# VH-VL binders against Laminin subunit gamma-1 (lamc1), part 2

Target 1, 169 residues: Laminin subunit gamma-1 (lamc1), of Danio rerio (Zebrafish) (Brachydanio rerio) (q1lvf0r505to673)
Amino acid sequence: RDDEGWKGKQRDDSSVPVQWSPSSGEISLISEDYFPIYFVAPDKFLHNQLLSYGQNLTLNFRIQRHDARLSAEDVVLEGSGLRVAVPLIAQGNSYPGEETQTFVFRLHDTTDYPWRPTIKHADFQKLLYNLTSIMIRGTYSAQSAGYLDNVSLVTARRGPGTPARWVEK

## First folded at step 1 (VH-VL)

Design a10 (framework fv_anetumab)
Fold by ESMFold2-Fast, scan of step 1:
Structure a10 (fold): chain C 169 residues (1-169), chain A 120 residues (1-120), chain B 111 residues (1-111)
Amino acid sequence: as target 1 above (169 residues)
Amino acid sequence: QVELVQSGAEVKKPGESLKISCKGSGYSFSSYWIGWVRQAPGKGLEWMGIIYPGDSDTRYSPSFQGQVTISADKSISTAYLQWSSLKASDTAMYYCARQGDILTGYYDYWGQGTLVTVSS
Amino acid sequence: DIALTQPASVSGSPGQSITISCTGTSSDVGGYDYVSWYQQHPGKAPKLMIYEVSNRPSGVSNRFSGSKSGNTASLTISGLQAEDEADYYCSSYTSSSTLYVFGGGTKLTVL
């Protein structure tokens, strides 16, 4: 229906319009230069996300051009004064292309490609307990576009004495 | 096979402009980053900035932002480092070096260096 | 300016082993596995000796090895030879305002 509150921002915090495509259900960011522009998650993904610890952030993403240039900070989490990031290809994800791919990021301090700078168990949980920002880099080349859809932050829910269950946010 | 060849030594006066070059050969020039590293006489290495010649994406160290211009001409496989107005403190050896991936951050091949001397 | 701390000098005799440290923070050396080491002989360009903490390029002697613990990376040279006498620089990718930072350099003297 619309961009569902997603915003676009450059590294200097300047705002960039997010476009919504009714035909594909995607939101997009358009680059005119080589400075990265990020999709910034709306409030429904933020605040107390402690139950997402050890679970996945998933997103569907595609790009217009094959000359994508990755960064160490393609996916960024901020909370409780802490900041961690990973490149888009972290944790076994494939290089982005023109076809939509699903990208999966585990919210855990012990992975084969960990969130950086290095963060310990307690600090990762502290960050997620007061999550203030999720940013996903949307532009990877000049005069191009990136397309985002189906962002999901999975949480574990458990009652007293019951097995843990996974509930999509 | 892979080689980076830099322009020859320069002797300049304060206030003069200068453009030095770094020519790559033996590889796909447009597919690798070219970084610039400064070394003042008797001092250590200082990272200045980097350019991707394929699309001219350029990143600078804060210490060199606004002090120099990095550019590249992929049609002749050459990267450039330029000053609009030289200072005596710009006296140094300047190296260009090749990097395959900006995430890994290592320079696998280096130019021989260009000595720039700025004196009155 | 330098961001990574190295000892100014280190020395050893032929056949011995020496280690050079490179200390940063969790935003560079401690945070990423993107530490490289360069050797520079007087009057020459730097040469890559180690990349990604512990990997050697083709043509670099297995006497050179790299490791990391916490915020400190180390370059170890075993079976020290006269030709190893040079300046050694570490470098790391950083999440700070720069992309890369060099260490201050260590002069290795082979006695």
Scores: ipSAE 0.000, ipTM 0.498, lowest interface PAE 16.4, mean pLDDT 85

Design a11 (framework fv_anetumab)
Fold by ESMFold2-Fast, scan of step 1:
Order: C-alpha cells, then sequence, then structure tokens
Structure a11 (fold): chain C 169 residues (1-169), chain A 121 residues (1-121), chain B 111 residues (1-111)
C-alpha cells in the first residue's frame, strides 16, 4: 500500500515527491504554482506495449481546486525516440473537478483520436513497442493538489487477462 | 472573433509614470494568459512578462523584474503594463499577446496592434 | 534572448525554398517540443506561423513547415513569394528562470 513506484517530475526532469493517501488509496502531487508536475509511470507500464495499440489508457483523476489550467501536453507517451501528447480533456473526456472522474485515451493514430504531433500508424506502433515513459500531469492550479488512482494500460493479448495497471493492496 | 486592442501611442518625459492597456474580446479573458513583448526601434522581440487574469498571477522576465508592473482587471477584460518612472531607454513598441494554455508550453496566438511609447525630453 | 541563436539574414529567389535555424540548449529547444515561429512585416504586429515545432494555425499556408533536430529548430518556407519578405522570430519554452525566450530574429529578403 504505497505509491507503487510512481514518481513525480517537472518538465526539466527534476524530481518531486509523490504523496500516498492511505484513506483514499490515491497518490497525489502538490503544487505551489501553475508550472506542471507530472506523475511518471513505473516500469510495469513500460517496454513492449505493442498489444496496447488500439486499446485504452484509463485513469481515475480529481483535483483540489476548480481553476484547473490545461495544457496541450497533459498526457504524454514516449518511446523509440518518439513523443506524443494530448490535453486531459481530449477524446471526449470532461473537464477535471473535485469529484473523481474516469479519463480514457485511445492508443490509435486515427483523426478521431489524435495524438499530437501528428504520428503515422507505423511510428505509433514503434513508440508502443519500446515505451519508455508515460507521464500524466498531476497539478493544474497554484497552491493545490491533484489525485490519481486506477491507472490501466489495456492489452489485446490479455483479453480477458490482467492488463498492466496500478494495483492497490 | 478573438481581438486584442491596445491603447494609443504615448509621448512622455523621463521620470513620468505611464499605464498602457490591452483589452481582450471574443473569448474567455480569464482562461488565457496575457504576455507583454517589447520591441525597441529597429531591434528584436523581448519577452517582458505574463499575467493570468483569472487570479492576477504574474511572472516577469529577469530583465524587466522591478522595472514594470503587469496587472489586469477581469471585470473589463483588460490587462495593463505600467511604469512608475520612465527612462529614455523605455522608448519602444509594446505588444500584448494571448497565450494558448496556462503553462510555459503556451504560444502567442493573437497579438494586439502595439502601443508606441516615446520617452524624450 | 541570448539563449536562442538565429542567422541575422537569409535570402532566396521566388519559387525557391529557404530554411531559418534556431539553436538553443537542452533546457529549451532541445529539451521540449514547445517551439513557435512568428512572422513580422515592417510596421506590423508579429503573426504566429508555427507552434509546437511542427503545427500550423488555421489560415497559415502549407508552404511554411517546422522541424527540430537536437538543439536546433528550423522553419522552412517553400515556393518562396514576395510577401514572405519579413522578419522571422523563433520562441521556445525555457526550463530555467525565464519561461519564454525569443531568438534574435532573421530578416528574409526575397530577391
Amino acid sequence: as target 1 above (169 residues)
Amino acid sequence: QVELVQSGAEVKKPGESLKISCKGSGYSFTSYWIGWVRQAPGKGLEWMGIIYPGDSETRYSPSFQGQVTISADKSISTAYLQWSSLKASDTAMYYCARLDYYDSSGYLDYWGQGTLVTVSS
Amino acid sequence: DIALTQPASVSGSPGQSITISCTGTSSDVGGYNYVSWYQQHPGKAPKLMIYDVTNRPSGVSNRFSGSKSGNTASLTISGLQAEDEADYYCSSYDSSSTPVVFGGGTKLTVL
């Protein structure tokens, strides 16, 4: 019952402590200002995730304050020297609030679910084949916190198997 | 349509105070940062600083910290750039511009027409 | 403004392609995909031409394209036209004390 290896990082790769909340089972990041701090996924979500192509990255998220300031890069994937990102509200997701919401991001290169910058089918598969980073922006306001739980990276091979995900014990 | 309209040209003497304005329309003023950019005659663009009108948070370039004050009045969708005591070296064109998104990844998508400030004795 | 280096001038003839470079460090251009390019005609406000390294705003000609390799971002203008004659500025996120920095600018002359 801990942070399960999740890390906090700023854009300059400086480390920020991830807080663990035993009462809610969430991890959190705390901000002093509006510069984004990201949750960085542990190794169990990374490496060969080619079977996640066409499937969903799903997460439960909530914020402390209603003045969330979004970015073009709220959810970021890196692999094979490639990088793609989307805003938190992309792909039909709603604006974050104080109530926990489920956010769903399809790992596909179609125009219906665009990741930015524009990425070709083969390059997206190449990125997922050697996934080196998943970052989820955790702070959206000054003097505030963001809370993350139940991150899942679904795979086609494990249907109905267990996908790579955050496991609370 | 998104529009940023700046106040008219100013001619001032050294030591005088000045406050110029930038009024936004056609969008949610409190949802975007407003940046200020200086351009001295015949020179390039210099970043001065930025304000988020929703809560008046400001960030200044180190070169302009203490030289100017940036403020905003969200009730009239207007941002301000102000000097307590002008110098001849403040002679320049001053632009306001809207930043897309709240963080440092933002880009300046809409620009005001500019305010020419001339400081001479 | 010392962080991003651009050539002072570039020139080309109508119909040709030209490229303008913007060189920084790993704390700005090299570390992030947050590079923008602005076009400024004499006596006018700058206009956004490229954002996030490669993206064009609506209404910007597809003759303008952006790229990045290591610490250097590039703006390429293909099928050069007389109206492209202007000053061009790059800008990047900076992870140091300044959140935004500009390049020194490049004067494009269409011969």
Scores: ipSAE 0.011, ipTM 0.524, lowest interface PAE 9.3, mean pLDDT 83

Design a13 (framework fv_anetumab)
Fold by ESMFold2-Fast, scan of step 1:
Structure a13 (fold): chain C 169 residues (1-169), chain A 123 residues (1-123), chain B 111 residues (1-111)
Amino acid sequence: as target 1 above (169 residues)
Amino acid sequence: QVELVQSGAEVKKPGESLKISCKGSGYSFTSYWIGWVRQAPGKGLEWMGIIYPGDSDTRYSPSFQGQVTISADKSISTAYLQWSSLKASDTAMYYCARTYDFWSGYEDAFDIWGQGTLVTVSS
Amino acid sequence: DIALTQPASVSGSPGQSITISCTGTSSDVGGYNYVSWYQQHPGKAPKLMIYDVSNRPSGVSNRFSGSKSGNTASLTISGLQAEDEADYYCSSYAGSYTPYVFGGGTKLTVL
């Protein structure tokens, strides 16, 4: 019901305020120019996330303006000295709009779920084992806003459809 | 039939190394995590760390990271807890306990416990 | 590492019902449905009494029940018996990085 520790960050590492909207239950970032601003995940999403390998990062997202400009680095993961990124529309996700949509990103290194630059499965797992940053681009045009809600990093823990323990042989 | 059997009590001096063991029997050793729990004399339970014997994936409590090493040898169904240099403050009962595989199943509790290994470190 | 908060002691007479609380944060008890309770008799290893907030393992008396509201989990023992006199510990899953945290323990005295 608040920003839950999410922060805003520009590419030059300068901080940007995150707004909280009680009426919609969303956090938002506002841009004055066309340079992208990112939501930066709080500590609860970080550190050892190896149990999330092969699982989904999901988020609900919408934008204020229809003239969004996507990039290769709209969703960024960093860990163990490694960095990978995808465009927002990667893996079959729809182009963002004014209506809230659910975006789903599988945390896997196969060609069907291409995080870039290409890294081997062992390196992707090393990245997740010591995850230091998750950044989600929040602004896609000048003098605009992006709205984020319901971010979930799924862990393979329970239920039908939970994958068997991963063991690389 | 399903059990965890720990090594016997140890009496050591500060600065000495020590390795204690926890042997599983009656179940698939590589299908469960093995956790280590410390209990200082007259005190409560403290989780130290946990290992998956199938691939040696290990997680530590921040209080014990760098203080101890947890390992396992799946060929003999045995997990280990090791100190390179013991301190008097390491005097405690040490329990091993199993929990279901983190990547599958519904149970996230320690269902079978070893009998404990008493470690006494005195000068 | 900060332990979950339990009362140091509780007491009751045979036939009474008692409740032991276990308070954490949104990063453990409040964030997950993976709370377990352990019974420890003097000189013995702990025994699992409750897992996943409210489930009983086979062989555990139905006098033992668990619940959770917000950041607080509770163990309730109904029809208290002399054999219930023991230390009780709660534990919660706390995320994949450091999976477990234990409570400080509660000494139950049956007088």
Scores: ipSAE 0.000, ipTM 0.458, lowest interface PAE 18.7, mean pLDDT 84

Design b01 (framework fv_becotatug)
Fold by ESMFold2-Fast, scan of step 1:
Formats: C-alpha cells, structure tokens, sequence
Structure b01 (fold): chain C 169 residues (1-169), chain A 116 residues (1-116), chain B 107 residues (1-107)
C-alpha cells in the first residue's frame, strides 16, 4: 500500500503489481520469465527537471538471484518525444547482487556518461525540461525478484543573488 | 495488447466543430501521451497535437486557436475537437501513442469529410 | 518549424534490390528522427526510432543511420511486401513534423 505511487510495467505496457515490504521499506517486482519488468516513477519525479541536468539519479537496489541478465535499457528516461537509456552497470556502477547497493546515474550527455542513443546537450536539456517517464528495470532473471528503495533525483542549488534560472559560467 | 480506435461522425458541415474520440486498451492514459495526426486524401502526414501523460497539451501552430485535445482516464478515452472546419480539414484522422519510440502504436484512422 | 525533405519522392524498385531513402532536416536535430512505413489504406507503422534503433518486430533488412541534418533509411534486400510510402518524422522540437514521404513500388 505504501508504494508512494510507483507502478510496475512490462515492455508491452501491461501492468505488473508493485509490492511493499514493511520490514525492509522496499518496493519489489516479481517475474516468472526473462522479459523486462520496470518500476515506473510517480509524477513527483516528472515534468520540469531541467535543474537536474548534470546531477544524479540515485537508487538503492538488490536482486534475488545471482544470474542477472542485463540490458542496454535497464534505466530509461523519456521526455519531449526523446528517449535515452543505460545498462544498470553503466558509469562505474557495480553488478547487482543480493545485498543492497547504491546505483548512480549522471544526467549528462558527454561520452563519459553514455546515455544511448547518442544525445547532445540541448536535446538532453529538452528531455529533462518535459520529463514524462523514468523507468528502472526491476527483474533480471526468471522466477526472481528485484527490490528498490531510496530513489532520488538530485537538483542543482541556487546561490544568493542567483537568477531564477541558472546561467552558464 | 495495445490498441487505439478512433470514432466519430464521418461527415461534418463547414463552420461546425469536428469531434473525434480515441478509445484505448492495453495501457493507461495516465502513463502515456497520445497524439493526433491527420492525412488528407493522397497527401502526407500532418501532426496536430498531443496530450502528455501530465495532462499538458501542445498543438501545431496552424491549429492553436481551434484545436482542443482532452482526456477521460476513467473511460480510457481521449478526444479531439477542431472548430470552424473547412474543406481543407477533410482527412483521415489518426490517434497514436507517444512511447519511448515515438508514435509506436496507431489507431486504424477515421475518414472525416467536410462538405455541405 | 523544422522542415524535413525526403529523397526520392518516388522509386520503382526490383525485388532483392538495396534501397536507400534520405531525409534532410532544415536544422540540426541530433538523432531525433523516426521512420514509418505506410501501406495503402493502412495506418503508419514505426520501423526505426532515434535514427538507428529498430522497433520491436521489425525485419532486420530495415536499418537507419545519420545524425545532425542528414538521415538515411536502408532496406538491404527489398521484398514485395515492402511496397509502401515511407515517412521520416522529427521529435527534436515542437511542432513535430514529417517529411513529404517516399513511395516505393515493385516493378
């Protein structure tokens, strides 16, 4: 019940139940097959997220089984008709396991932060300005579960006397 | 299975309002934006507008003053209303889902003829 | 608005032939181009997303390439069922726009 609005989806857009664990404070997805199932972020993470450009999406995640099957599209962002994705282990993140790990994804378009397909600075900012979807793949093997908590979308901070929007140095 | 289906009158008189409904199944309108695209007989595709999953709308410039797109999530329906129609608005009208891939699923299209 | 110009407008092609369709944008649009196939009296079908990514279920003979202003859809070995009109579409900026279409007919 306390899933804070997170939903579950398969690749074909069919709904999947999200479960809440009172003992661990995690939400979970359970799969019977290898097809990707995603946690879908609630509205509070969406819309104008331009101030998150160059900042981090962070999440705590663990899996039930060691035989994880990773994809190029484990973390997916969509906005303004644009879509980019990365594997869960992108940007120096560790391979997932049974113990909770923190995964960090920088929202930037340089070659050091390989969101795909290739996206330029202006396009990445356009995507974040009208963010319509954040999806995090929840299961990585058949007859298994994935557990998610502590998702945060970090924003840049304004300083004293800073204009309403950030100005490039 | 994702499906979209357009419905509405096939004949509209000049100066009246064209009203179409798109009924969807296999996905939630709270999770996906939906577009309207039209095609005049023998011509190419023309984007009309979108209602995003947030409920915000964007319209193509020539239609801003006469186009309204709305959604009823409880009925899995969204609607297009185009006012003050002329013969130039005669076209097949499509609804299409905005997903990670652009316009990934389309309705069958409904022909609307504007004539007296 | 961003204008997309396709080439050619029409091509009569032989089965097994390699076909290329070009889409040129009036300004740089990154990789924000999508390709659609429309058969007579049918709805458009998404083939390629973001210049080069195949949509699910699309035959491997279809591929896309390009970035910036110049984009290409390639059909590596044409089949009879590929007779259709092909459209490019940009999602870089609103309003979304389509190219004028390229019609392929089998000889």
Amino acid sequence: as target 1 above (169 residues)
Amino acid sequence: QVQLQESGPGLVKPSETLSLTCTVSGFSLSSYGVHWVRQAPGKGLEWLGVIWSSGSTDYNTPFTSRLTISVDTSKNQFSLKLSSVTAADTAVYYCARDYWEGFDYWGQGTLVTVSS
Amino acid sequence: EIVLTQSPDFQSVTPKEKVTITCRASQSIGSSIHWYQQKPDQSPKLLIKYASQSFSGIPSRFSGSGSGTDFTLTINSLEAEDAATYYCQQSYDLPYTFGQGTKLEIK
Scores: ipSAE 0.005, ipTM 0.474, lowest interface PAE 13.6, mean pLDDT 83

Design b02 (framework fv_becotatug)
Fold by ESMFold2-Fast, scan of step 1:
Structure b02 (fold): chain C 169 residues (1-169), chain A 116 residues (1-116), chain B 107 residues (1-107)
Amino acid sequence: as target 1 above (169 residues)
Amino acid sequence: QVQLQESGPGLVKPSETLSLTCTVSGGSISSYYVHWVRQAPGKGLEWLGVIYYSGDTDYNTPFTSRLTISVDTSKNQFSLKLSSVTAADTAVYYCARELYDWFDYWGQGTLVTVSS
Amino acid sequence: EIVLTQSPDFQSVTPKEKVTITCRASQSIGDSIHWYQQKPDQSPKLLIKYASQSFSGIPSRFSGSGSGTDFTLTINSLEAEDAATYYCHQSSSLPWTFGQGTKLEIK
């Protein structure tokens, strides 16, 4: 396996290399400081994802150092000119550590699943209908690394016998 | 709701150690990052250091040899000790909780005057 | 360390005026700048995070902009309650640093 189209970037859209780790099957980002660096999802996760509304985005993630610095914008969705984000520990997820954990984010607009800034039902669906970006913060400490694997998003097409489609890295 | 409150002696003699505590109510401190920030009278804010949930610390360079930040989870308290104080250490001292990359809750601040 | 320089140091302003406060970083910090309001004898209060993001409960007259090294806090129509000292704060790298502060006095 390689990086399968995943890219790295900073918030100012500066490109950052994504490393492939053949021994673990993970992709990684490396940091020199606390400035956030994001994994950017490839095209196969994007565009019309309206049928993922109310479904989960899941990912396996670990960090090199124990003392991560979290952000309100650790997981970011963009679409239709709209942007929402959550911290990595949102929705009952555990604090990241050196051991791989599964992180689960529901794509829903209720107060139980607080994507920020506050977004209404119709606007969340509009965002997902034309999803242009999924970004996952990869670095949480200075002079450290973050490791990502097994990103998945449920997409279902309705009709007699139409299967649900899992989109994975 | 979450509240932070500083306490400690208001007067400290030059060359002695100032000791402050920050008591947290309304939440479990084992998941908190807590910083100490001070403000000299009429001056701006100065970052002193942080203690992470792991118990590790980082200190601002002018304080590395004099400053110790610690946590006592059984008492729900964070502590700051600053040794070898001088008049330049006279300031209001705040403890503040980090939520992600900013300070969401601040203590009320406690004035420490260094004077003979 | 990253040095943050604010301008102006002090401004006396009339209610309903538009006020602009700038903060300049000695090196690029992306959007890792946050703005706080501090009233006399009170703790600082967060107004804006990540250069431009507001919070519920903060009046809409406050807005922020900028990226890299140059950042601005704008108060579109000043109210008497806005008399305070305003600080920028960077979280890009340790040590965390603050600007020297901008004091606004209402006439």
Scores: ipSAE 0.007, ipTM 0.573, lowest interface PAE 8.9, mean pLDDT 85

Design b03 (framework fv_becotatug)
Fold by ESMFold2-Fast, scan of step 1:
Structure b03 (fold): chain C 169 residues (1-169), chain A 117 residues (1-117), chain B 107 residues (1-107)
Amino acid sequence: as target 1 above (169 residues)
Amino acid sequence: QVQLQESGPGLVKPSETLSLTCTVSGFSLSDYYVHWVRQAPGKGLEWLGVIYYSGSTDYNTPFTSRLTISVDTSKNQFSLKLSSVTAADTAVYYCARGDWYEAFDYWGQGTLVTVSS
Amino acid sequence: EIVLTQSPDFQSVTPKEKVTITCRASQSIGSYIHWYQQKPDQSPKLLIKYASQSISGIPSRFSGSGSGTDFTLTINSLEAEDAATYYCQQSDSLPYTFGQGTKLEIK
C-alpha cells in the first residue's frame, strides 16, 4: 500500500507516522493519548469532485480497543474555503469495533444526511468542486490503534456515469 | 426558528423519580445530539448526558445507575428520568442541542426542580 | 474526568476595558473548548466554539485563543451588557465538563 500518499496529522497539524500492515493490507495510526489523529487523503481523492455530489464516501475501518469516544469531526471535508464534518456514526453507521465495518457517508446537504455546520446545496457543491482536504479520524482511545482500508469516493455512474472509485494503492 | 422548552413537575419528593420532557421545534431530533445539563442554585453547570440520533446514550459517571434519557421523535420530544432523588438533585435543568460541534448552540429556558418535603 | 479551572472567579471592571478570562485543563484537550455567557436568570449562550471559532450573531469584541491546556476568552472593549458569568466547556472526552465560571460585574 502507498504509505507516501496517506499522511497522519493531529489537529494542530503536527505530523504523525502512518503504518502499513502487509498481512491485512491496512494502514494504521497509533495514539499515545486520547487526542484524535487523522488519516489525510492523498491528492488523488482531491480537487474537482463535483460528480460525487449525492454519492458516497465509503471506508473500511476498525479499532484496536472498543472503548472509542465520539467526536463531532471524525470525517472532515474542506474545499473552496468551506469545511464540514460528521461523527463516524453519522447517517446510520455503527459504533466502531475491533471487527472491520464499512462506513458510508452520503455527500449531500439535506437533513437526512447532515454535514455540519449546516450547509446549503450550492455551497456543498462549491466545496466538492475544489476539494482540498479529506480527513478521517484514525484514533479513538489512548494507547491504541485504528485501521483504515478500501477508501472509495464514488461518482454517479448511471446516466452521466464514468467510474471514479479510488482505492489506495 | 429553533426552540427547546423543558416541562415537568417543579417539586419532587426525596426517593422518587424526577421526570422532565424537552419539546423541540425548528429541527428534527433525528439530525442532532441532544443533551441534559443542570445547575444547582448558585453553582456552575454540570453535564448529565446525551442521546444520539441513533438512540444510544452516554451518561456522566455519577448518574449512570439512575439516569435514563429517551426520545420520542413522533412528539418532537426527548426526556430525562432521574431515580432516587435527594436534596442534592435540586437544580435548574436545561435541555440543549449539540450540533456536531459538541458545543451547545441552543438551550431551553431551564426548569427549576426542587427536591423537598 | 477532565477538570477545567477558570481565572479569575470574579472581576469588577470598567466599561471599555479589555477583559481576559483564562481556562486551564488538567490535561491537553487540543482545541476542544467552547465558551458560554450566562446572564442572571437566563440560559447559557454559546460565544466561541473550538477555542477560536466565531458564532453568528455574537459581537466581534468576543474572541478566543489557545490550544492544549491553556485557553483564553477576550472581550476587547467591555459593554454594560457583558455583565454575566462566563463558562468554558471541553468536548475532548466524555464526560463533558465545564469550568467553575467567571463572574464579571460592570461598574
Scores: ipSAE 0.005, ipTM 0.498, lowest interface PAE 12.9, mean pLDDT 84

